# Ledger of designs, part 10: VHH binders against Protein Abitram (abitram)

Target 1, 175 residues: Protein Abitram (abitram), of Dictyostelium discoideum (Social amoeba) (q54td9)
Amino acid sequence: MRTLIERYYSQYYFIDTTITDPNLTEDQYVNQHTNELAVIGVAPSHPVLQQEISKIEFKENAINNEVSGVRKTGGFKLQSNTILCVITCSNGKEYFLRSCIKGKLLEINKELINNPSLLKTNHATSGFLAIVEPMIKDKFMENPGLIKFEEYHKLRNIPIQKGPVFLKDNTNDED
Key: E = the ipSAE of ESMFold2; O = the ipSAE of OpenDDE; V2 = 0.75 times the mean of E and O plus 0.25 times the DockQ between their complexes.

## First folded at step 1 (VHH)

Design V08 (framework vhh_vobarilizumab_d1)
Fold by ESMFold2-Fast, scan of step 1:
Structure V08 (fold): chain B 175 residues (1-175), chain A 125 residues (1-125)
Amino acid sequence: as target 1 above (175 residues)
Amino acid sequence: EVQLVESGGGLVQPGGSLRLSCAASGFTFSDYAMAWYRQAPGKGRELVAGIYTGGSTSYADSVKGRFTISRDNAKNTLYLQMNSLRPEDTAVYYCAKETYYEDWGSGYYTAFDYWGQGTLVTVSS
């Protein structure tokens, strides 16, 4: 049996090519739903999952995102490196989460503002970051910087878990 | 030429139901996301519900659990099922089609255009 994500999504990851230290894996997932929309979140290797989060702050353009028939130019347009939010940890470290793909921002997960722990406890599900309508919907792998699910797990040496349980949060293993 | 023709509006008592329809022509209906907007007296337009090509839907918080958007690609028709109507739902409802735009320095993005004349929904005693 596949997980709910495996059943309804084609799974990919985005790797920040500007990070050359192999121990700094600030990666994000990009899961394309069968409706062709992309759900963005933190990958299981992301170091924020090992930190205590103080707050999550979305950029003003992301918070005020609107699609309107009154203004045809409305809506936050994304480049792959567009920063959507800043995560501030209790130890003072900051992490920047990006859109990962070029497209249009449809939704941010505002629950992360009220409950930032959702990012850590449910990063692969209810703790997602954003929903993006990709510019490149057909042949999704042509979006720059994407890596396939299986190749990513091999690259980062992270086991694949199947069934109703998604990949376990690394924080739980150290608790 | 793109044409969207809304129908199904009318006068209804609070707590009642209406089903709006939008007949689309002039484009390949199944290739585009569709939406319902409304404009209440004295207010700006607001997005009520959207439906994407794959069937995924989105709703304004004010209508979640009461309204259901759906599409029939074989009939080129968009629907909005409105239940538990409130006086606050009184508005002209517009059917809108997705449009792609290119913006300098930002690349491509999408927005919804309204192309119909709208259908009036009045919720009152």
Scores: ipSAE 0.000, ipTM 0.096, lowest interface PAE 20.0, mean pLDDT 75

Design V09 (framework vhh_vobarilizumab_d1)
Fold by ESMFold2-Fast, scan of step 1:
Structure V09 (fold): chain B 175 residues (1-175), chain A 125 residues (1-125)
Amino acid sequence: as target 1 above (175 residues)
Amino acid sequence: EVQLVESGGGLVQPGGSLRLSCAASGFTFSSYAMAWYRQAPGKGRELVAGISYGGSTSYADSVKGRFTISRDNAKNTLYLQMNSLRPEDTAVYYCAASPSYEELWEYLSGEFDYWGQGTLVTVSS
């Protein structure tokens, strides 16, 4: 049975082409709905998932992005590498999350400001980063840095998991 | 294995009340938006009420002021309190789970990840 993501989304990943070290996998997912809107989040390989997050700070343009009405008008204009937020880890490490695709910012996940661990515990679902209206819709792969779902999982040697990520209490998991 | 099990349906007279429950297992309930849908004979599925993981609620115009959706994250249970029931409320009621945030709800108003088997509510004199 196909999940909501499998049924209504075309799944892609974004690889930051400015990173030349193949061991640094600060990747993000890009899930495009059949209505053409894209949901952006952190990929399973992203090193932030192994860190303790201190805070998530969205860029001022992203926070002040006002979108209103049924069809949502206005919005911050994005290039594929536009930084949307900075994640600061307890060890002082910083990660930058990008829009991944060219378009307009419709929404950010404001809950990540109040509950930054949600990005880590539910990155594929309620811990998404942002919703973007893509500029390039028909030839979606023309967005630079995108890679198809199956190719990405082979490249990073990550098994394909169906459905939502089942989060379990990590009590005693570090023994 | 993911399971959503609805209960609490039955036969009730117009003006009566019912409380539906949906017991969830096999996924992180507290991280999902939850919804109640219904399907009457010969009609398509209708979104009745939704609740975000943060507790924000939304209702169809036909049930506003009569139905109340709520969740208990400690018990992994979703509820629908139905008051002042009408014959037009007769339907099979389905529990559904969505990987969405409150403000994303309107973009993900289509099919959900998980659905229960449904519970029949009949409002008849």
Scores: ipSAE 0.000, ipTM 0.137, lowest interface PAE 13.4, mean pLDDT 75

Design V10 (framework vhh_vobarilizumab_d1; at its last look DockQ between E and O 0.03; V2 from the best seeds 0.00; counts 0 for: pae E 13.4 > 2, off the site)
Fold by ESMFold2-Fast, scan of step 1:
Formats: structure tokens, sequence, C-alpha cells
Structure V10 (fold): chain B 175 residues (1-175), chain A 124 residues (1-124)
């Protein structure tokens, strides 16, 4: 079976242009659900996945903007570079995660406050950062700074995983 | 220690120019949104100009076209170039850092760090 993300989402990435060191790949994913909402998280290239996380702190306006099963009118308004949280590693290094797209914040993953390792172990699924209602929904690639899934993997030289639970349903006779 | 140290203030005649600097230390400057605020005698603090971590800028209507905010991430320094200065620009100018965002003209309570200020006097 293909993963839930593959079945119900159009996958994109966002490159954080505020990073001036070209050797740092602090990238994030932006996955648009069929309901047009976007799920934001850390990309597989992100160096935080190789670090020990001490804590994750969300912006106070993001914490107070709760959505539990219903849409919130108005919400926290986001620009593409709006910082939603700061990750502090055990070595003192800080990483800043952004909204990636312009829109309204619907929900943050508060479980990351109590279980920051979830961001590392399940970054592509339950370890997501936030859910955003995009300002540009129907022509999603018109959101600035987005790059398509396959184009990103070529750019960062990251292979696309093959197997029965990703890309193909019940195809496990291939290497 | 987190520190913001402003400099470049002084006495200038109407129509003159000044360049303010804010030296930042103790945090990862390049990731912070930065702003210049000012406070004239008897008034509250007023946002003058903001710059995001990505370089997007915003200005108060009263200074737009006269002031330019910029940053040098390699030097951990924020600048405010002030041209065509007017007597009403007389104020203490403060550097401020916001870990999260300047985009929605958030109140001063949204900024994490503040400098001590530098006095700008525009007078004949």
Amino acid sequence: as target 1 above (175 residues)
Amino acid sequence: EVQLVESGGGLVQPGGSLRLSCAASGFTFSYYAMAWYRQAPGKGRELVAGISSGGDTSYADSVKGRFTISRDNAKNTLYLQMNSLRPEDTAVYYCAADRYSWYDTLSEDEYDYWGQGTLVTVSS
C-alpha cells in the first residue's frame, strides 16, 4: 500500500532563502492535501535530523491559534518566511522553521513540545510542524519558493525510496 | 549574552543625513527579523522600519522614500540610512529583534530584544 501522504497529497518543497551558508540544507516540505490545506514539516535534507533535539518552542501567537477539528476565521496571518518555531539542539545550535507559504495558520503540532524527537522519527507524517490554509490554493505552484517533489530530490541528490509502501502498491519483489 | 548596541545618532540640520548602526551579538542574527523604532519626548514608541530575515522591508508612511533599512548578516549589523531629515524625526532610535516575524506590524511586546537607544536631534 502506498503511504497516506502519497495517496492524498501533492508533494512540494521549500528552500529557506534566509540561510546564507550554501552547504546548509535547512529545507522544509509543503504537502497540499486534496482538501487544499497544506501540511508543513522538515525535509529529509534538513540537518536537524542528524542532531539531538533539546526543545522545540513555538511562537506564542501560533500556540494561541488553536484549531481542533474546525476551521478558524482570521487566524494567525503568515508570510512565506514567517517563523513558527525554534528548535534548540543539545549542542546549542538553533534551527528556525517557517510557514513556507502565505496564508493563515490553522494548527501547530503541539505534540512536538512534549515529544520533540517525533519531528525526527516521523518528520514526513505525525511529526509535521503545522497546517496552513494557503492564500493560493488552486494554482499551488504559484506560491513563491516552492519546488516540485522530483525536482527537489534531483537538486539535493536524494533518491526517491522504492518499495511496497511508497510509490507502488504491494510491489515487493524489486530490490 | 544577547546585546543590541545602537550608534550613529547625533545633531544634524534639517535636510541632513545620518546613518544609524545596530551591532548584534549573542544570537544568530541572520534568522531574526529586525526593526527600528523611535520615541519622541512625551510619545510612545513608533515603528519606523522593519526588515525580515529574508530581506523584505517595510516603512512607516512618515519616513517612506527618505529612510532605508538594510542588514549585513556577515557583520551582524542592522542599518538605518536617514536622508532629508526633518525636525519631527527628532527622537531616541531603538534597534529591536524579533525571533518570529515583523510582517503584521506587531506591537512592541512581540519583539524579543531591544537596544538602549541612540539620540537623533534634527535642529538648526
Scores: ipSAE 0.000, ipTM 0.171, lowest interface PAE 14.2, mean pLDDT 76
Fold by OpenDDE, look of step 2:
Structure V10 (fold): chain B 175 residues (1-175), chain A 124 residues (1-124)
Amino acid sequence: as target 1 above (175 residues)
Amino acid sequence: EVQLVESGGGLVQPGGSLRLSCAASGFTFSYYAMAWYRQAPGKGRELVAGISSGGDTSYADSVKGRFTISRDNAKNTLYLQMNSLRPEDTAVYYCAADRYSWYDTLSEDEYDYWGQGTLVTVSS
């Protein structure tokens, strides 16, 4: 049975085009739902997944200004290169994760603050970073650095399993 | 140690131009949103211009069309090109750095790092 992501999301990946070193793979995923909302997370190729994570930090304003279901207004305006959160590894190394797309911040995953390991165990699902309403709904690919699922797999030499699907999380996904 | 050091301030005549620089050190400059603030005598500090880590820019209405914010990540330097300067632009200009690019949604206390400022005086 296809996972929820496989069924209802278009999968994109954000590649930092400012990085000239092909060995740097600080990639993120952007999963666009059928309702056009985008889920932002860490791609399987991201080196943070091999690190021990000690802390995940969001800005205070981001925490306090989530768009609630009742209000159609609010949220922070995001640029594609806007940093959403900082991941601190046990060795002191920091990774900066980005919005990847232009849009409005709807929600941050606060669970990551209390359970940073969730990013590693469930990066493709419950370990997402944020939900973003895209500014450009019809032209999603106009976001700089954004590539399609197939292009990402080719770029990073990741085998494609039965179409556009995430690499599995470290934990079992709910069917 | 994190440092933001502003330079380029001085006395200039109305209509003149000035270019400010902010040299950053002690942090990964390219990951940070940067901003210029200014504080005029007897007034509060106000946002002048911001630039995201990705290079997106924003400006206060009072400086739009006259000022240009830019960055050189290779040099870890932020710039503010100020053209058509006016007496009301007289202020201490501060460089600020933030891990997050929220621009005008940020309060002053949300910025991670601040410079000591450079004085710009526009006078005939």
Scores: ipSAE 0.000, ipTM 0.284, lowest interface PAE 11.5, mean pLDDT 83
Fold by ESMFold2, look of step 2:
Structure V10 (fold): chain B 175 residues (1-175), chain A 124 residues (1-124)
Amino acid sequence: as target 1 above (175 residues)
Amino acid sequence: EVQLVESGGGLVQPGGSLRLSCAASGFTFSYYAMAWYRQAPGKGRELVAGISSGGDTSYADSVKGRFTISRDNAKNTLYLQMNSLRPEDTAVYYCAADRYSWYDTLSEDEYDYWGQGTLVTVSS
């Protein structure tokens, strides 16, 4: 059985594989939905999850992004290293969070502005950072800097914890 | 491999016309916004004209009414019809492609692919 995330998402991580110090592992996840859109967030290894967050500030262009939905060329273009937001912690430490992939910004999670704690309590769900339409959506591993779920957990020495699984739908029930 | 190949440049007298072509390969042309840029010797690169994947066009003020950008998605080709050419139009003309944006939203360093350029010289 697979969890909801495993059913609808392919899970990738944007990390610097040369960094092993857990105080410096500013990793992010990139979860590609079956509709090909990508959800960007903070990976379990990110040190910000152990910090008290004072505020989260998004880049002005990301806040003001308005996508018509039908005009393909009117969106906010992202490079993999484009900074989406800055997290300021109570101890004064700042963390810069990035797009992780080249693509078009569809949405930022504006709830994080008023409720920064969502990032820590719900980082993999309602605490996501952004939704991006990837430039490279087929052969997703061709996006630079990504590694897959099992390699990430091995490299960061993080136990794999499966969430609740759903029972399979029975497709033998005909109308 | 992605390839953008410009052609149609040359020497022309003031008031003359040229038609530039940009042949594209290695990507799905119809999904991309396209643009023409130019760079005069010793100067910076500047936007000339852009065309969205849907065919909407825009022009720099200096060429408006004289130049026409167009695309043929069936032939993967971008065009620039240049009429009433002036000496100030002398430049290397570059074809550029971008998946996600209209040309007037992006600076030149945000385009994904660039051609090698074709020289246009306007002089007597």
Scores: ipSAE 0.000, ipTM 0.120, lowest interface PAE 13.4, mean pLDDT 79
ESMFold2 (binder alone), look of step 2: mean pLDDT 82; pTM 0.829

Design V11 (framework vhh_vobarilizumab_d1)
Fold by ESMFold2-Fast, scan of step 1:
Formats: structure tokens, sequence, C-alpha cells
Structure V11 (fold): chain B 175 residues (1-175), chain A 123 residues (1-123)
């Protein structure tokens, strides 16, 4: 049975090249829908998934990402390494999550502010970080820093896991 | 109880203007993408304009440059400013609220719909 993600999304990962510590794998996923929008979230290798999260704080520009009566100035314009939020762990560690691709920020997952544990329990589905309209849509791999799904799992020595599953009863099941 | 209530429709002459409003209640408006759809007699529903929770907008080719979608999150209200109206714009206009969801192949699920407001453009 194919998952909904496998049916309708092309799966990629983003490696933050600003991280120089070889023991840190603070990677993010980028799932491009067939409608060309990209969903950004935390990769299975990310160390935050092994921590207790205290809070998640979105940057002010991401929170206030709205256009009112302004034709030319559209929402928050992103570079691939634009920081969208800061995760603070109970042990005092901080992690920074990025947009991963150039484009326009369409939506952030505000539920993560009220329920930070959602990032850990449902990182591949309802615990997504953001939705971005990519600047580069047709040749998506031309977005800098992207790596294909299979190549990423080989690089990080992570078994290929079944992605998020759509359930007929409207419940999400996490792998 | 979730409600989307449209208003502002009416009869207008070609070249005229109308402003549609959609008052939302019973859900967290600021977290939803909003859209205006229309349905002319004998035709299916078509997307006219959409606006994401973050304010980014999209328009059907037939209305680009003439219509402007906007939202007021403090008032839980969606607007459609319609300028340079044409007889072909005659339709019932529907307000819709949707979220990103894996529940649909299109990535966006419209959970809530209004009852519609009639716009008639004729001389």
Amino acid sequence: as target 1 above (175 residues)
Amino acid sequence: EVQLVESGGGLVQPGGSLRLSCAASGFTFSEYAMAWYRQAPGKGRELVAGIWSGGSTSYADSVKGRFTISRDNAKNTLYLQMNSLRPEDTAVYYCAAGRYSYDTPYGLKYDYWGQGTLVTVSS
C-alpha cells in the first residue's frame, strides 16, 4: 500500500551547510506536492527528536507573515537558510529550523507553539514546520542544498522508513 | 457551530464594482486559508481567488487585475473587491475555508463553505 506522501509528494532532504559540527545531523525534509508547494519539517536524523522540548518560538517575521492591501509586497520572502523558528530543549539546548528553499512563506504550523511535542510525535505529518511556495518549481533539484530521498538515507545510514499514512477514519498514524 | 456568511452581492451594470464580505465564526479564522469560488448557471464551481493564512494570494486568469482578495484576521472577515465587472462574472459567489491536509491529492482541504451570494452583472 502506498502512503499518501508516496503518492502525491516528491521527497527531498535539506542539509544545513552552516553546521560544521560533524556529530550534528540537524537535517530537514522538503516534500514537494504535485501542485508544486513544498512542506518543510524535521528529518528523522534530527537530534531534537531525542530531546525533551521546552518550547518552540517562531521568528517575528514568520508570525507576522501577512499582506493587507499591498499589491507588490507579498508575504515573507525566504532564502534557503532563513531561520523560521527556535526550539528550546529542557536541557537548555537550542535548535534552529530553516526554510530550506527559496520562496514565499505561505503558512507556519502555529499548533507547534501550543503543542511543541507535536514536532516529535508527528514530525512527518501534522508536526510539519511550514508550507513554502518555491521560487524554483519546475526543476526542483536546482534548489541549492537539496538531496534526494534515497541518497539522503544512504548518506546518513538510516533505513528507508514508511512515510506518513492517510487513514480513512481521519486519524494520522506515525511510524 | 461553524459559519461562513457571505454578503455584498447584488445587481450591477457592466463596468461597475461590488465588494463581497464573508463573516467567519466557530473556528480559528487566522489558521485557515480562505477562498472565493463561483458557480454560474449550468457550470461547475471554479476558484476565483485564494488567500493563505500568511496573506499570499492567487487569482484565476479571468479576474487578474480586476479582483482583489483580502482578509482581516482581527474581524474574522474575508473580502473580495470586484472592479470592472463583466456579464461573464454573473454567478453565485461562495466563501470557503481550508487547511493544508494529507486528506486530499490537492494538498488543501476546504472544510467549510458558505451558502453563497448572488452577483448579477447586466444592463
Scores: ipSAE 0.066, ipTM 0.493, lowest interface PAE 5.6, mean pLDDT 80

Design V12 (framework vhh_vobarilizumab_d1)
Fold by ESMFold2-Fast, scan of step 1:
Structure V12 (fold): chain B 175 residues (1-175), chain A 123 residues (1-123)
Amino acid sequence: as target 1 above (175 residues)
Amino acid sequence: EVQLVESGGGLVQPGGSLRLSCAASGFTFSSYSMAWYRQAPGKGRELVAGIDSGGSTSYADSVKGRFTISRDNAKNTLYLQMNSLRPEDTAVYYCARWDYEGSTYLPDAFDIWGQGTLVTVSS
């Protein structure tokens, strides 16, 4: 038996090689479901997980991809480095999250607009960023910038965490 | 071979203390969240405490402040320090490997279960 993620997803990471500071690991996960759609989110190395998030703003192109009514754009084509949102932290620092893979944007997680802390508290699950239909499905590793799960953890010296991550139980309404 | 072996249970008086141990083998212990569960006579299984690979912990309200979960990754061992024991803590205590990624407490979220160790709190 495997974790729920391992049972239904093939796990990968995306590394933005344009980030040259070795102390800034602004990496993202790319989990491909058995239906071949990819779920994108922040990797455990991402520095935003150690910040207080003020707001998350999706780019207009990501919002417009979900045109309401009978007309659906859905066809806006993403490059791997296409910026989908900007995270603003309470200290004024900004982070930019990307689509990670070429494809078609199907859905953004609008709940992050109303509850930005969800990205921090549940980044691997309900705090996902977006769902993308990959252009390259059958040979998924041919998507540029992807690295396999185990290789990523070795590269970043990050322990593999299986099972839930526990948050500090406190009575503070930190929001 | 993947296995978990609990030890340390026994009979104690109310207010007493016990330290439970769980020896893990056959997998990369340090990579997994681990848990202690208990099942009292005539009751369902109850999650007592959890600890993730980074050492962050979670406790059931019924044991918070009295029990401490900890791990020693070098020895592949999980511990539960039980203080101020009460008759209602009487149960078989199980060590479990938590393979489900998420915060759900479903019984089938655990892929490896130990045989259990009996704790009896009685005067």
Scores: ipSAE 0.156, ipTM 0.673, lowest interface PAE 3.5, mean pLDDT 79

Design V13 (framework vhh_vobarilizumab_d1)
Fold by ESMFold2-Fast, scan of step 1:
Structure V13 (fold): chain B 175 residues (1-175), chain A 122 residues (1-122)
Amino acid sequence: as target 1 above (175 residues)
Amino acid sequence: EVQLVESGGGLVQPGGSLRLSCAASGFTFSNYAMAWYRQAPGKGRELVAGITYGGSTSYADSVKGRFTISRDNAKNTLYLQMNSLRPEDTAVYYCAAYREWGSLYSTHYDYWGQGTLVTVSS
């Protein structure tokens, strides 16, 4: 039986091209749901996970964003490098989290404003950053800067860990 | 704060019709999948009808062809049009909201309304 993420998501990462500098490994994940929407969050190698977080502040356009629905007019329009939030650490260090892909912002995780530690404790799940409707859906790897899940884990020397396994047969919902 | 408020329940005779409404506030309604559940006396809650973020609908076999789920994103409202009502449709009807991108990324429990009672007299 596959985990929820293996069953419903295709997993990717977004990295910058300056890989020779250890301080420039501010990577983010991009997980595309079978409905084609993408979930953005911090990757396991992101240095913020080693810091004490003071606060997380979302950009004004991100926090006030509203979308009438898929394929309808509305939503904050994103470039891959659009900054969605600023993380301020207790030591004064700042990190900037980006949309990673071009598209429309559907939702930000407002819980991170009230509970910044959620980003560190649950970065791969409930501590996600944002939900984006990608402009490039069918050939998702054509989004610039994306790297495949297995290639990323090899590149960063991070073990691949499988999440919880469902014990019941047929966990599928009929869409 | 998140709120789902159901209305439109009541007493009807067999063969009658009712339209249930669910008014949503405190979240971006258009980003959520929506569903109607019901709970009859002495029974568990069951899914009646669902509508996805993309507008696809699904129905329980017992209501297919009689009930129609719809949404109005401009009004942040979910509807259930119930026709040809039967005594076995008697239940408390609940509105629910959840993310189509899965519970894995949710920071919130499924949002539920307080329910609205539908009674179909035999």
Scores: ipSAE 0.013, ipTM 0.339, lowest interface PAE 7.9, mean pLDDT 79

Design V14 (framework vhh_vobarilizumab_d1)
Fold by ESMFold2-Fast, scan of step 1:
Structure V14 (fold): chain B 175 residues (1-175), chain A 124 residues (1-124)
Amino acid sequence: as target 1 above (175 residues)
Amino acid sequence: EVQLVESGGGLVQPGGSLRLSCAASGFTFDSYAMAWYRQAPGKGRELVAGISSGGYTSYADSVKGRFTISRDNAKNTLYLQMNSLRPEDTAVYYCATQYKWHLSGSYPEYFDYWGQGTLVTVSS
């Protein structure tokens, strides 16, 4: 369902091409804000959303980028397939979440360390994985592995929820 | 901590009016767009009305002309004036804030914050 919040992001998905099983859809979203920063998280197709999560562990490089952040002269530089964290489920299954785009890691969602279920309950919002400054900002689709929102939903046969349209004409209360 | 507290719900007869309020705290209220959503039992949440930080408003077709959204930035309060209420307006009404990125390099100031909701029942 489209909301006022969705107006500020251009929505894309990342398909992990290392997964060859067509029934295993470990996809991630990449939402680019109008300020050009990208928010990364799990796509609605991701099987982790049907599992019970035991823990979420960020890779050492991602954690160290946060701790030493006061002097971010070099920063943690990401390739599109750089693994940022490992999700361990109660059944022993592991899922690997990637940066999805090439760029610089700005933030990880540290709340996921203390509250792993947040990734499941709020995957599209407060349960995001990371925030990345893209290397390719202007021509965003040139980032490898990205697919547009509508094309993704068609490819995975997932319906797009429809909601009320944000109307532009009512500015009388502003003047 | 970001907190949104709704009030003003109640039982009203068809054709009646109610004014909902949402008291916001823990964030820079005047910098964020605010919205009212509602949820009837067994249904998903739907957008009722939205208002930008600058006062630009939007409404769902089902409430246009009957409901008015407004904000008081000095009081950190969001309002929804509901007129000509109908039985199909019966729902829990929720206050919400928009998701924005901050230049500080921290995660967005707003996470997906919702109030507890306030029940509106329109019944004869």
Scores: ipSAE 0.000, ipTM 0.112, lowest interface PAE 14.2, mean pLDDT 75

Design V15 (framework vhh_vobarilizumab_d1)
Fold by ESMFold2-Fast, scan of step 1:
Structure V15 (fold): chain B 175 residues (1-175), chain A 123 residues (1-123)
Amino acid sequence: as target 1 above (175 residues)
Amino acid sequence: EVQLVESGGGLVQPGGSLRLSCAASGFTFSSYYMAWYRQAPGKGRELVAGISEGGSTSYADSVKGRFTISRDNAKNTLYLQMNSLRPEDTAVYYCAADHYESWLGTYYSMDVWGQGTLVTVSS
């Protein structure tokens, strides 16, 4: 069975253009729902998935957007490279996650503050980073830095897995 | 108090049939997307079948044509009719609820889970 993401979302990836080393793949996904809102998270190539996470800290404006109740109207305005959070790993490494697209911040995933490992174990689902209302909705590929799903998997040499099922827990017996 | 209570599991021979029920309480059942998940020993939970508020259904490829999901909004009850059962259908079956209109249903974990009902398909 196809995943609900495959049915209701157009899938894209964002490549951080500030990274010039071709071996550093701090990429993020951008999944746009048919209602035009976008869900942002870490791509399967992101090196944080190979690290032990110590903490996730959201930027002041992202936290204040959620706490003050300005979630839907007059929310934090984003550029594509706006940093939303800093991930600190147990080995001292830091990763910066960005909004990926220009628009308004609607919501951050606050569960990542209390359970940072959720980003690693469920990055493609419940471990998402944020929800953004894009400025460019209709011609979504006109958002700079986006790459189509199939092109991304070829670029990063990540196979497209066939036969997806909807799995809710993190148990993987077939590694 | 939000509750989901599954029933109808049991031991059945290959080729047999079972009907699972899920009694829901403590929330507005009719506005929720309802689903059946299963978990076989040593494996993760997988979605078996789902049904929207409007009655639109979806099925895992492995059960399509054999299983039928349905709902009775007046009784706050979800059903799974399982026909032509196979040994590989052996699992604990869980009822789950998510808000139907939630476009984030794939991103948020379903917050309402039952305790499950065991289905064993064996000779």
Scores: ipSAE 0.013, ipTM 0.282, lowest interface PAE 8.3, mean pLDDT 78

Design V16 (framework vhh_vobarilizumab_d1)
Fold by ESMFold2-Fast, scan of step 1:
Structure V16 (fold): chain B 175 residues (1-175), chain A 126 residues (1-126)
Amino acid sequence: as target 1 above (175 residues)
Amino acid sequence: EVQLVESGGGLVQPGGSLRLSCAASGFTFSTYAMAWYRQAPGKGRELVAGIYSGDSTSYADSVKGRFTISRDNAKNTLYLQMNSLRPEDTAVYYCARDLSEYTWGSEYTYSAFDYWGQGTLVTVSS
C-alpha cells in the first residue's frame, strides 16, 4: 500500500547547483501530481528547518499572479532558478526559495505570510511553497536540477520515511 | 517521539453512547488535522471522522448525525462522541495524525496520514 503522496505524486528534489559548498544543502522538493501540476516546498535537508523564522516575503510578481483555474492563460512565467520568496530568520539569516522548474506559477501558499512556522512544522505537506504548471511535462526529468526521490535520499544520507499502510478509499479526506 | 494513545472503548448496549479520547504527544497538536478510523473483525480500515486544524469536520455517511468529532488543543486531545450505537459499529477505533494537506489550484485539496495509535475496542452487543 502507498500513502496518498506516493499514490498520486511522482516525487523529485531540486538541488541548487549555484551552491558549490557541499555542506550547504538548501534543497527543495518537487512533487508532480497525476494531473501534471507540481507542488514545490523545502526538502528535509534545508537548514531553514533548524532556524526560527521571523517572516516570509513573496516577490511582487508572485503576489500579483492572476490565474483562474488550472491551465488558464496568464500567470508568472518561471525559470528553474526564479526566486519566489525570501525567508528571514530571527537570527538575521536569509534563505531564497526558487520555483525549481520552468513553467507558470499557479498559486503561492499565502498562509505562510500569516503563519511562517507552518513551513517548519509541515514543510512536506500544508507548508508547501507554491504550485507550478510545468513547461516540460512529458519528460519531467529533463527539467534542469531535478534528482529522483531515491537518488536524493541516498545522496544526502537521509532515511526514506514510509507512512502507515492505508486502504485505497481511506487516504483522502477531501474527496 | 510522536505518540497517540486511544482510550474510552468498552462494551455498550445498542442505542447507547460512548466517548473516545486520543491523547497526543511529541508534536504541536494544534497545527495538525486529526482523524478517527475503525476496523471491524476481518475487514479493512475505514475513515469515520476527520477534523482539520481550523476545526472543520467531515464524517462517513454511516455515522453522520450519530458521531461528533472534536478537539481540545489546550489538552492535546482528540475526541469522538458516539451516540445511538449499533452492532455494526463494533470495531477497533484508531486515532490518526494528518501528515499532508495540499491546496491544488482553486479546486483541489488532498490529505494523508502518518501516525496511528494502538486502538481502542468498541463492542456494541446486548
Scores: ipSAE 0.000, ipTM 0.132, lowest interface PAE 12.9, mean pLDDT 75

